# Miniprotein binders against Uncharacterized protein YPL067C, part 5

Target 1, 184 residues: Uncharacterized protein YPL067C, of Saccharomyces cerevisiae (q02754)
Amino acid sequence: GWKWEQIKEIIESGELARLKRSRQMTDKYHEHKKRTAGLDMNQYVLQKLGWSLDEPQLENAAAKAFSSSTLYAVRANDFPYNFEPGVVHLVLWSKVALPVHSPDKAVREAARARMNAFLQAQPLLRPLLSSGHVAWFVNYPELQSVARIFHAHVLLFFPRERYSAEQVKTTVDDILSHGFEPLA

## First folded at step 20 (miniprotein)

Design r6 (from j3 with V12I F27L K36E L74M)
Fold by ESMFold2, look of step 20:
Structure r6 (fold): chain B 184 residues (1-184), chain A 90 residues (1-90)
Amino acid sequence: as target 1 above (184 residues)
Amino acid sequence: SPEDIRELKEKIDRLFYRILELREKILKRGDPETLEKEIEKLEEEVKELEEEIKRLARKGVDPETIWELKLEIMWLAIQIRYLTEELREK
């Protein structure tokens, strides 16, 4: 699967369609879709998160996103993309949509700055942040299967030479159990 | 020993498909007591896979392969925990 540096290059270039599931994982994803036929994928995700479709929309997303633990959730991607071993694929779901692809440069940059600030503030990510081993992207709308709920893919790289499997497990379990800390 | 690794990966693959099956049953509001027992069987199977990985390590399978297999098992365990969370939310 893609090596970490390749992943970062693809994200930087914007060629996000190249980041996709392996054939084997795609088969599993298709099986999941067949088994959940008749279920709206947005509603499915809302149910898993315990969220409501009728929640109020907030202005000034760059100032309000991630400001409370009730506004977001971090989960493992059920069907990870084809990345080298040690790349952990998380999904950050948010009730506040961040317009990271806005045609308005100021809006886009503020949204991206908020995402970066949020991840940079996470104590559980500190060793990875120091090594340049945290990356994120938001798929373009035509690439999304859950288009009505904002989500970012968050990738964590644990190089084998630096992390035992137990250290990876401990860190990932901690992130998934406690979630990320809010950003004021 | 490459055969042993291939067989273990096949077990991991089959377990993932069983996770998809149970997820469907939870969404369709199957009997919680029955589904809880099925989840416990998946948890037991993960423990068995962990013991198989230990045996492969003792047989001299390279550390990189062992590390990768442990990460695959970690991901399965996460998916099984999600089943439990989803069942409790019903």
Scores: ipSAE 0.837, ipTM 0.925, lowest interface PAE 0.6, mean pLDDT 89
Fold by ESMFold2, fold request of step 21:
Structure r6 (fold): chain B 184 residues (1-184), chain A 90 residues (1-90)
Amino acid sequence: as target 1 above (184 residues)
Amino acid sequence: SPEDIRELKEKIDRLFYRILELREKILKRGDPETLEKEIEKLEEEVKELEEEIKRLARKGVDPETIWELKLEIMWLAIQIRYLTEELREK
């Protein structure tokens, strides 16, 4: 699968279609879709998150995103992309959509700055942030599996030479159990 | 041995498909008592896989391979925990 430095290069270049599941994981994803064909995937995700069935509302993203723990949720990606071992693939779901691909440069940059500020403020991510081992991207709409609910892919890299498997498990379990801290 | 590692990865793969099956049954509001017992079986299988990894480590399988297998088990355990959460929240 892609090495960490390759992943960062692909994200920076914007060639996000290159970040995809392996054939084996794609088969599992397709099996899941077939088994859930009678269910609206957007409604399924809202139910899993405990969120309202109402459609997400657009708000002032740069001021509102992540301001309360009720506005977002972090979960493991059920069907991770094909990355090298040690890359942990999380999904950050948000009730406030961040227009990180806006054609308006000021809107786009403010949205990306909010996302960066949020992740950089997380105590549970600090060792990884210090090493340049946190990355994120939002797929273009044509690449998204659940297009009506804003979500970002958050990738954490735990190099084998620096982290035991137990340290990875502890950090990931803490993130998934506590969630990320709100950003004022 | 390489074949022991392949067999373990096949067990992990089969367990993932069992998770998908149970997730479907939970979403379709299957019998909670039956589904709880099925989830418990998955948890026991994960414990058996963890013991098998320990045996491979004692047999001298390289540390990189052991590390990778433990991370695969971590992801599997997370998915099983999500099944429990989904069952309780419904």
Scores: ipSAE 0.842, ipTM 0.926, lowest interface PAE 0.5, mean pLDDT 89
Fold by OpenDDE base, last read:
Structure r6 (fold): chain B 184 residues (1-184), chain A 90 residues (1-90)
Amino acid sequence: as target 1 above (184 residues)
Amino acid sequence: SPEDIRELKEKIDRLFYRILELREKILKRGDPETLEKEIEKLEEEVKELEEEIKRLARKGVDPETIWELKLEIMWLAIQIRYLTEELREK
């Protein structure tokens, strides 16, 4: 799979189409789609999240996104992309869509700043942040399987030389159990 | 042994597909009691895999391999927890 440094480079370049599932994981994903045939994937995700909102909130996105714990959720990606071991692939769902790819530079920068601020404010991510082991990206619409619900891919890298499997497990479990803290 | 590792990886893959099957059953509103039992079985199997990994470690399997296997099992455990959550929501 992609190494951490390569992942960061790809994200920076914007060539997000290069970030893919492995062949095996793709097969599993396709199997899942077959099993859920006839079900709208957006509705499926909403159900998993316990959300009823069908339309993302766009107004004042940079200020509103992540401002309340009710406006987002962190989940493990059920079908992680092909990354090196130690890269944990999470999905940050948000009821507020951040225009991180807006053609308007100011809008785009504000959106990205909000995302960065949110992640940087997380106590559970502090050790990873300090070592540059947190990255995120939002797929372009054409690459999204669930386009109606805003989501960011949040990647955490736990280097083998620094983290035992047990430590990784503890950290990930804490994140998934407690979620991220809102940013007012 | 390499064979033991291969077998373990195959078991992991099989468990993942079983998780997919259970997800489908939950979505289709299968019998909750039956599904709960099936989830419990998966949890038990994951524990067995964890013990197998420990045995492999004691036998001197490469620590990096052990580390990777543990992370894969961790991921499975998370998926199984999600099944439980989904079942309770239905």
Scores: ipSAE 0.868, ipTM 0.938, lowest interface PAE 0.5, mean pLDDT 92
Fold by ESMFold2, last read:
Structure r6 (fold): chain B 184 residues (1-184), chain A 90 residues (1-90)
Amino acid sequence: as target 1 above (184 residues)
Amino acid sequence: SPEDIRELKEKIDRLFYRILELREKILKRGDPETLEKEIEKLEEEVKELEEEIKRLARKGVDPETIWELKLEIMWLAIQIRYLTEELREK
């Protein structure tokens, strides 16, 4: 799988199609799709998050994104991409879309700044942030399987020389149990 | 030892496919009491895999392989917890 430094290079270059599941995980993903073939993937995700099926997706407010804990959720990716061991693949779901690929430069930069500010403010990520071991990306629309619900891939790197498996488990469990703090 | 590692990875793989099967049953609103029992069985099987990893470590399987297997079990446990959450959907 891709090494951490390679992942960062791919994200920086924008060649996001290179970040994908292994063959084995792709088989599992296809089995999942087969078993859920009658379901709209957007509806499926809303149900998994416990978000209302009747509630519309909020749009276009970099200042509103992450302002309340009810507007987002962090979860493990059910079908992680092919990364080296120790890369934990999370998905940050948001009711407010953050237009990080907007053709409008001011809109795009504000969106990216909001995402960076949100992640940089997280107490649970502080040790990883200090080591340069947090990265994120939002797939281009043509690469997304759930295109109508904003989500960012958030990657956390735990090098084996610095973390026992129990330390990784404890940190990941804390993140998934407590979630991220809202941004003021 | 390589055969033991292969067998353990096959067990992990089979459990992941069983998670996919249960997720489908939960989505299709299968019997909650039956599904709770199936989830409990998966949780017990994960505990058995944790003990098997300890035995592999005592047999001298290299520390990097043991670390990676433990992370795979962590991921499996997360997926099983998600099944419980999905079953409790209101």
Scores: ipSAE 0.840, ipTM 0.925, lowest interface PAE 0.5, mean pLDDT 88
Fold by OpenDDE base, last read:
Structure r6 (fold): chain B 184 residues (1-184), chain A 90 residues (1-90)
Amino acid sequence: as target 1 above (184 residues)
Amino acid sequence: SPEDIRELKEKIDRLFYRILELREKILKRGDPETLEKEIEKLEEEVKELEEEIKRLARKGVDPETIWELKLEIMWLAIQIRYLTEELREK
């Protein structure tokens, strides 16, 4: 799988199509799709999140996104991409869509700034943040499996030389159990 | 042995597919009691895999491989927890 440094480079380059599932995981994903055939994946995700969204985006996204714990959720990716071991693939779902790929530079930068600020503010990520072991990206619409619900891929890298498997487990469980703190 | 590791990885893959099967059953509103039992079985199997990893570690399998396997099992455990949550939401 992709090494952490490569992942960061790819994210920076914007060549997000390169970040994909392994063949084996793709097979599993396809199997899942077959099993859920006829089901709207957006509705499926909403159900998993316990959300009832009438509209996928609210106004003033950069100000409102992540402002309340009711507006987002952190989950493990059910079908993680092909990353090196130690890269934990999370999905940050948001009721407020951030235009992180807007052609308008100001809009795009504001959206990205909000995402960065949100992640930087997370106590549970502090050790990883300080080491540059947190990254995120949002797939382009054509690459999104669930297009109607905004989601960012949040990647956490736990280097083997620094973290035991047990430490990784503890940290990940903590994140998934408690979620992230909202940003006012 | 390399063979033991391969077998373990195959077991992990099989468990993943079983998780997918259970997800489908949950979506199709299968019997919650039956599904709960099946989830419990998966949890038990994960524990067995954890013990197998410990055994491999004691046998001298390289720490990196052990570390990777533990993380894979961790991920399965998370997915199984999600099954429980999904079942409870139905």
Scores: ipSAE 0.869, ipTM 0.938, lowest interface PAE 0.5, mean pLDDT 92
Fold by OpenDDE base, last read:
Structure r6 (fold): chain B 184 residues (1-184), chain A 90 residues (1-90)
Amino acid sequence: as target 1 above (184 residues)
Amino acid sequence: SPEDIRELKEKIDRLFYRILELREKILKRGDPETLEKEIEKLEEEVKELEEEIKRLARKGVDPETIWELKLEIMWLAIQIRYLTEELREK
């Protein structure tokens, strides 16, 4: 799979199509799609999250996103992309869509700043942040499997030299159990 | 041995597909009591895999390989927990 440094480079370059599932994981994903055929994947995800789309879209996304714990959720990616061992693939779902790919530079930068600020503020990520072992990206619409619900891929890198498997497990379990803290 | 590792990886893959099957059953509103029992079986199997990894470690399998296997099992455990959550929400 992709090494951490390569992942960071790809994200920076914007060539996000290169970040994909392995063939084996793709097969598993296709099997899942077959089993859920006839079901709307957006509704499926909403059900998992316990969310309803009937909520009005909030104005000023850059200010409102992640402002309350009810507006986002952190989950493990059920079908992680092909990364080197130690890279943990999470998905940050948000009821408030951040226009991180907006053609308007100001809008785009504000959205990205909000995402960065949110991640930087997380106590559970502090050790990884200080080491440059947190990265994120949002797939382009054409690459999204669940297009109606905004989600960012959040990647955490636990180098083998620094983390035992047990330490990784503890940290990941903590993140998934407690989630991230909102940013006012 | 390399063969033992391959066998373990195959077990992991099979377990993943069983998770997919259970997800489908939950989605299609299968019997909650039956599904709960099936989830419990998966949890037990994960524990067995963990013990198998420990045995491999004692046999001198490369620590890096052991580390990777543990992380794979960790991910399965997370997926199984999600099954439980999904079942309870329906």
Scores: ipSAE 0.868, ipTM 0.938, lowest interface PAE 0.5, mean pLDDT 92

Design r6 (from j3 with V12I F27L K36E L74M)
Fold by OpenDDE base, fold request of step 21:
Structure r6 (fold): chain B 184 residues (1-184), chain A 90 residues (1-90)
Amino acid sequence: as target 1 above (184 residues)
Amino acid sequence: SPEDIRELKEKIDRLFYRILELREKILKRGDPETLEKEIEKLEEEVKELEEEIKRLARKGVDPETIWELKLEIMWLAIQIRYLTEELREK
């Protein structure tokens, strides 16, 4: 799998197509799709999240995104990409879509700034943030498995030399149980 | 032994596919009581895998391999918790 430093470089370059599932995980993903072929994946995700409707792209997305705990959810990726061990692949779902790939530079930068600010503000991520072990990206539409619900991939890197498996488990469980704190 | 590690990895993979089967059953609104029992069985199997990893560690398997295996099982446990949540929402 991709090493952490390589992952960061790829994200920075924007070559997000390089970040993909392993062949084995792809097979599992395809099996899942076959088993759920009669279901809309968007509806499936909404059901998992307990969300009723996608909120339309709200004006001032950069201000509203993550402003309330009801507007987002953090989950483990059911089918993680092919990363080195210790990289934890989370998905941050949001009712408010952030135009992080907008062709308008100002819009794009504001959206990215909001995402960064939100992650930087998370107490549960502080140890990882200080070490540069948090990264995020949003797939381009053509690479998205679930296109109707905005989601960011949030990657956490737990180096083996610093974290026991038990420590990783505890931290991840804490994140998944409590979620992230909203950003006013 | 390398064979023991391979066998464990195969068990992990099989368990993942069983999780997918249960997801399908939950989506198709299978019997909640039956599904709950099946989920409990998966939880027990995860626990058994955890113990197996401990045994491998005691047998001198490379700590890096043990660490990776523990993380894989951690991920399975998370997926099983999600099954429980999905079942309860329905």
Scores: ipSAE 0.868, ipTM 0.938, lowest interface PAE 0.5, mean pLDDT 92
Fold by ESMFold2, last read:
Structure r6 (fold): chain B 184 residues (1-184), chain A 90 residues (1-90)
Amino acid sequence: as target 1 above (184 residues)
Amino acid sequence: SPEDIRELKEKIDRLFYRILELREKILKRGDPETLEKEIEKLEEEVKELEEEIKRLARKGVDPETIWELKLEIMWLAIQIRYLTEELREK
C-alpha cells in the first residue's frame, strides 16, 4: 500500500483517485453492497450516525463547522484504503458542508483553514500532529459513495518504530469513544 | 512459520466476512437475542486470534509481522463494537 509520504504527495497534488481500496478490501466492500442492496446509502449512514438531516446542508457556513459536538461525528472507515501498516483510516462526518474544493479561493482557503484548526486543536492527535502524521482529504463528488452527507477522510500515521500496537489501540479507542473536541 | 501466518490471516479474512453477514441481519431487524449471541461469538473469536498471535510471537515470528497482525485485530474489534451499537439502535 502507499507509504505515508506518498499519501501526502497524492493529497497535495489532488490526484485523489489514486487513493483506493485493495482488491481484497474492494471484494469485501462489494459483498457489503450486495448484502445491503435496496438500502439508500445516505439513509444507512444517517441511521448509523443517529442523524436526521431533513434540512439541506448549509453552504458558506464553514465558520460554524465543528462548533458543537452535535454537528459532526468521527468513525473508523469500515473498508479502509490500501495504505501501509500503521495508517489508521477514519471518516469525519459533518452536518455542515465545508467547501474545500470551491473555485472561490477565499471560500476554499477558509474551509481548509477551519478543518486544519479543528484537527490541530485535538489533544488526542498532539503527538501525531507534531510529527506531520495527520492528513485529510475530501474526495471529489465523482469519487464519493455517499454524496449527500459531507465527510472527510482523516488519516493518522503511527510509525512502528514509535508506537506499540497497544499505544495505537489506546489512541484510536479514545478517539472513537470520546470523539473530537469542538471548536466552540 | 509462514504457513501459520497465512492461516491466521485467512481466519481474520473469514471473520471480516462474518461481520458483514451479521451487519446485514441487524439491518434487516433479525432477532435481537440471537444476534447478541452471534456478536458474543465474534468477540470470542477475536480473543482466540489474540492468543494465537501470542503463540506466534513465542515461536519467534518477527516483531513487525506481530505488530501488523495486532493492528488488523484492532480493526476487527472496532467493527464488532459497531455491531453492538447498531443492534442497540434498533
Scores: ipSAE 0.847, ipTM 0.928, lowest interface PAE 0.5, mean pLDDT 89
Fold by ESMFold2, fold request of step 21:
Structure r6 (fold): chain B 184 residues (1-184), chain A 90 residues (1-90)
Amino acid sequence: as target 1 above (184 residues)
Amino acid sequence: SPEDIRELKEKIDRLFYRILELREKILKRGDPETLEKEIEKLEEEVKELEEEIKRLARKGVDPETIWELKLEIMWLAIQIRYLTEELREK
């Protein structure tokens, strides 16, 4: 699978279609789709998160995204992409859509700054942030399976020389059980 | 030893497909008591895989391979925990 430095290069270049599941994981994803045929994937995700899209729209996304723990959720990706071992593939779901691909530069930069500020503020990510081992991307709409609910892929790299498997498990379990801290 | 690793990875793969099967049954509102027992069985199978990894380590399988296998098991355990959460929310 892609090595960490390659992943960062692909994200920076915007060639996001290169980030995809292995053949084996694609087979599992297709089996999942077959077993869930007839299910609206957007409604499925909303139900799993306990969310509703009928909440009032939040204006000023750059100031409001992630401001309360009720506005987002972090989960493991059920069907991770083909990355080298030690890359943990999380999905950050948000009720507030961040227009990180907006053609308006000011809107785009503010959205990206909010995402960066949110992740940089996370105590559980601090050692990884210090080493440049946190990355994120939002797929273009044509690459998304769940297009109606904003989500970012968040990748954490735990190099084997620095982390035992037990340390990776502890950190990931803490993130998934506690969630990320809201950003004021 | 390469055969042992391949067989373990096949067991991990089969367990993942079992997780997909149970996810479908939960979505289709199968009997919660039966599904809870099936999830407990998956948890037992993960524990057995963990013990098998320890056996491979004692047989001298390289530490990088052992580390990678443990991370794969971690991911399975996370997926099984999601099954439990989804079942209880129904």
Scores: ipSAE 0.848, ipTM 0.928, lowest interface PAE 0.5, mean pLDDT 89
Fold by OpenDDE base, look of step 20:
Structure r6 (fold): chain B 184 residues (1-184), chain A 90 residues (1-90)
Amino acid sequence: as target 1 above (184 residues)
Amino acid sequence: SPEDIRELKEKIDRLFYRILELREKILKRGDPETLEKEIEKLEEEVKELEEEIKRLARKGVDPETIWELKLEIMWLAIQIRYLTEELREK
């Protein structure tokens, strides 16, 4: 799988198509799709999150995104991309879409700033943040499996030399159990 | 041995597909009591895999491989927890 440094480089370059599932994981994903009881992936995720697409979008996305715990959810990616061991692949779902790929520079930068601020504010990520072991990206629409719900891929890197498997487990469990803190 | 590691990885894969089957059953609103028992069985199997990893470690499998295997099992455990959550929401 992709090494952490490579992942960061790819994210920076914007060549996000390079970040994908392994063949084996892709097969598993396809099998899952066959087992969704007639639901598409958007519907499945909505049901899983308990969300509805009929919810009004909040104005001023850069200010409103992540402002309340009701507006987002953190989950492990059920079908993680092909990363080196120690990279934990999370998905940050948000009811408020952030235009992180907007052609308008100001809009784009504001959106990215909000995402960065949100992640940087998380106490559970502090050790990883200080080491540069947190990264995130949003797939382009054409690369999204679940296009109707805004989501960011949040990657955490736990180097083997620094973290035992048990420590990784504890940290990840804490994140998944408590979620992230909202940003006012 | 390499064979033991391969076998363990195969067990992990099989367990993952069983998780997918349970997800489907939950989505189709199968019997909650039956599904809960099946989830418990998966949890037990994960514990067995953990013990198997410990045995491999005692047999001298390199620490890096052990570390990776533990992380894979961790991921399975997370998926099984999600099954439990999904079942409770139904």
Scores: ipSAE 0.854, ipTM 0.931, lowest interface PAE 0.5, mean pLDDT 92
Fold by ESMFold2, last read:
Order: sequence, then structure tokens, then C-alpha cells
Structure r6 (fold): chain B 184 residues (1-184), chain A 90 residues (1-90)
Amino acid sequence: as target 1 above (184 residues)
Amino acid sequence: SPEDIRELKEKIDRLFYRILELREKILKRGDPETLEKEIEKLEEEVKELEEEIKRLARKGVDPETIWELKLEIMWLAIQIRYLTEELREK
């Protein structure tokens, strides 16, 4: 699978289609799709997150994203992409969409700045942030399986030389149980 | 020990497909009491896999492989926890 530095290069270049599941994980994902055929996947995700069908229209969406813990949720990716061992693949779901690919440069930069500020403020990510071991990306719409609900892929890198498997588990469990702190 | 590692990875793979099966049953509103017991069995199987990894380490399997297997099992444990959460939301 891709090494951490390669992942960062791919994200920076925007060649996001290169970030995909292995063939083995793709088979599992297709099995999941077969078993869930006939279910509305957007409704399924909303139910899993405990979110309403009707979402309020939010003014200043980029400024309001992540402002309350009820606006987002962090989960492990059920079908992780093909990354080197030690890369933990999380999904950050948000009721407020961040236009990180907007053709309007100011809109795009504000959206990306909001995402960066949110992740940089997280106490549970501090050791990884200090080492450059947190990255994120939002797939282009044509690459998304759940296109109606904004979500970002958040990648955490735990090098084997620095982290026991138990330390990785403890950190990830803390993130998933506590969630991320809101950004005011 | 390569055959032992391959066998363990096959068990991990089969457990993953069983997780997909249970997730489908939960989504389709299967019997909660039956599904709860099936989830508990998956949790016990994960613990058995953890003990197998300890045995592989004692047999001298390289630390990098042991570390990677433990992370794969961490992922399975997370997915099983999600099954429990999804079942409770019924």
C-alpha cells in the first residue's frame, strides 16, 4: 500500500483517484453493497449517525462547520484504502458541507483553513500533528459512494518505530469514543 | 511459521465477512437477542485471535508481522463495536 509520504504527495497533487481500496478490500466492499442492495445508503448513514432527514440551511457554512458536536461525527472507515500498516483511516462526517474544491479561490481557501484549524485544535491528535502524521482529503464527487453527505477522509500515521500496537489502539479508541472537540 | 500466519489471516478474513453478514441482519431488523449473542461470539473470536498472535510471537514470528496483525485485529474490534451500537439503535 502507499507509504505515508506518498499519500501526502498524492493529496497535495490532487490525484485522489490513486487513493483506493486494495482488490481484497474492494471485494469486501462489493459484498457489502450486495447485502445492502435495496437500502438507501444515504438514509443508512444518516441513521447510523443519528441525524435528521431535514437539515437546516446554515449561513456562513464554512464559519459554522464543526462549531457544535451535533454537526459532525468521527468514525473508522469500514473499508479502508490501501495504505501502509500504521495508517489509520477515519471518516469525518459533517452536516455542514465545506466547499474545499470550490472553483472560487477565496471560498476554497476558507473551507480548507476551517478544516485545518479544526484538526489542529484537537488535543487527541497533538502528538501526531507535531510529527506531520495527520492528513485529510475530500474525494471529488465522482469518487464518492455517499455523495449527499459531506465527509472527509482523515488519515493518522502511527510509525511502528514510535508506537506499539497497544498505543495505537488506545489512541484510536479514545478518538472514536470521545469524538473531536468543537471549534468555536 | 508462514503457514501459521496465512491461516491466521484467513481467520481474520472470514471474521470480516461474518461482520458483513451480521450488519445486514441488523439493518434488516433481525431478532435483537439472537444478534446480540452472535456479536458476543465475534468478540470472543477476536480474543482468541489475540491469543494466537501471542503464540506466534513466542514461536519467533518477526515483530513487524505481529504488529501488523494486531492492527488488523484492532480494526475488527472496532467494526464489532459498531455492530453493537447499530443493534442498540433498533
Scores: ipSAE 0.846, ipTM 0.928, lowest interface PAE 0.5, mean pLDDT 89
Fold by OpenDDE base, fold request of step 21:
Structure r6 (fold): chain B 184 residues (1-184), chain A 90 residues (1-90)
Amino acid sequence: as target 1 above (184 residues)
Amino acid sequence: SPEDIRELKEKIDRLFYRILELREKILKRGDPETLEKEIEKLEEEVKELEEEIKRLARKGVDPETIWELKLEIMWLAIQIRYLTEELREK
């Protein structure tokens, strides 16, 4: 799988299509799709999240996104991409869509700034943030399986030399159980 | 042995597919009591895998491999917890 440094480089370059599932995980993903054939994937995700929203909110996105715990959710990616061991693949779902790929530079920068600020503010991520072991990206629409619900891929890197498997488990469980803190 | 590790990885894969099957059953509103029992079975199997990893560690399997296997099991456990959550929502 992709090494952490490579992942960061790819994200920076914007060549997000390079970040893919392994063949094996792809097979599993396809099996899941077959089993859920006929179901709207957006509705499926909403059900998993316990959300009942009609449409994502776009107005003042940079200010509203993550401003309340009701507006986002952190989940493990059911079908993680092909990364080196120790990279934990989370998905940050948001009721407020952030235009992080807007052609308008100001809009794009504001959206990215909001995402960065949100992640940087998380106590549970402090050790990883200080070591540069947090990264995120948003797939382009053509790469998204669930286009109607905004989501960012949040990657956490736990180097083997620094973290036991038990420590990783504890941290991940804590994140998934408590979620992230909202940013007013 | 390398074969033991391979077998363990195969078991992990099989469990993953069983998780997918249960997800489908939950979505199709299968019998909650039956599904709960099936989830419990998966949880037990994960525990067995954890014990197997411990055994492998004691046998001198490379610590890096053990570390990776533990993380894979961690991920399975998370998925199984999600099944429980999904079942409770229906």
Scores: ipSAE 0.868, ipTM 0.938, lowest interface PAE 0.5, mean pLDDT 92

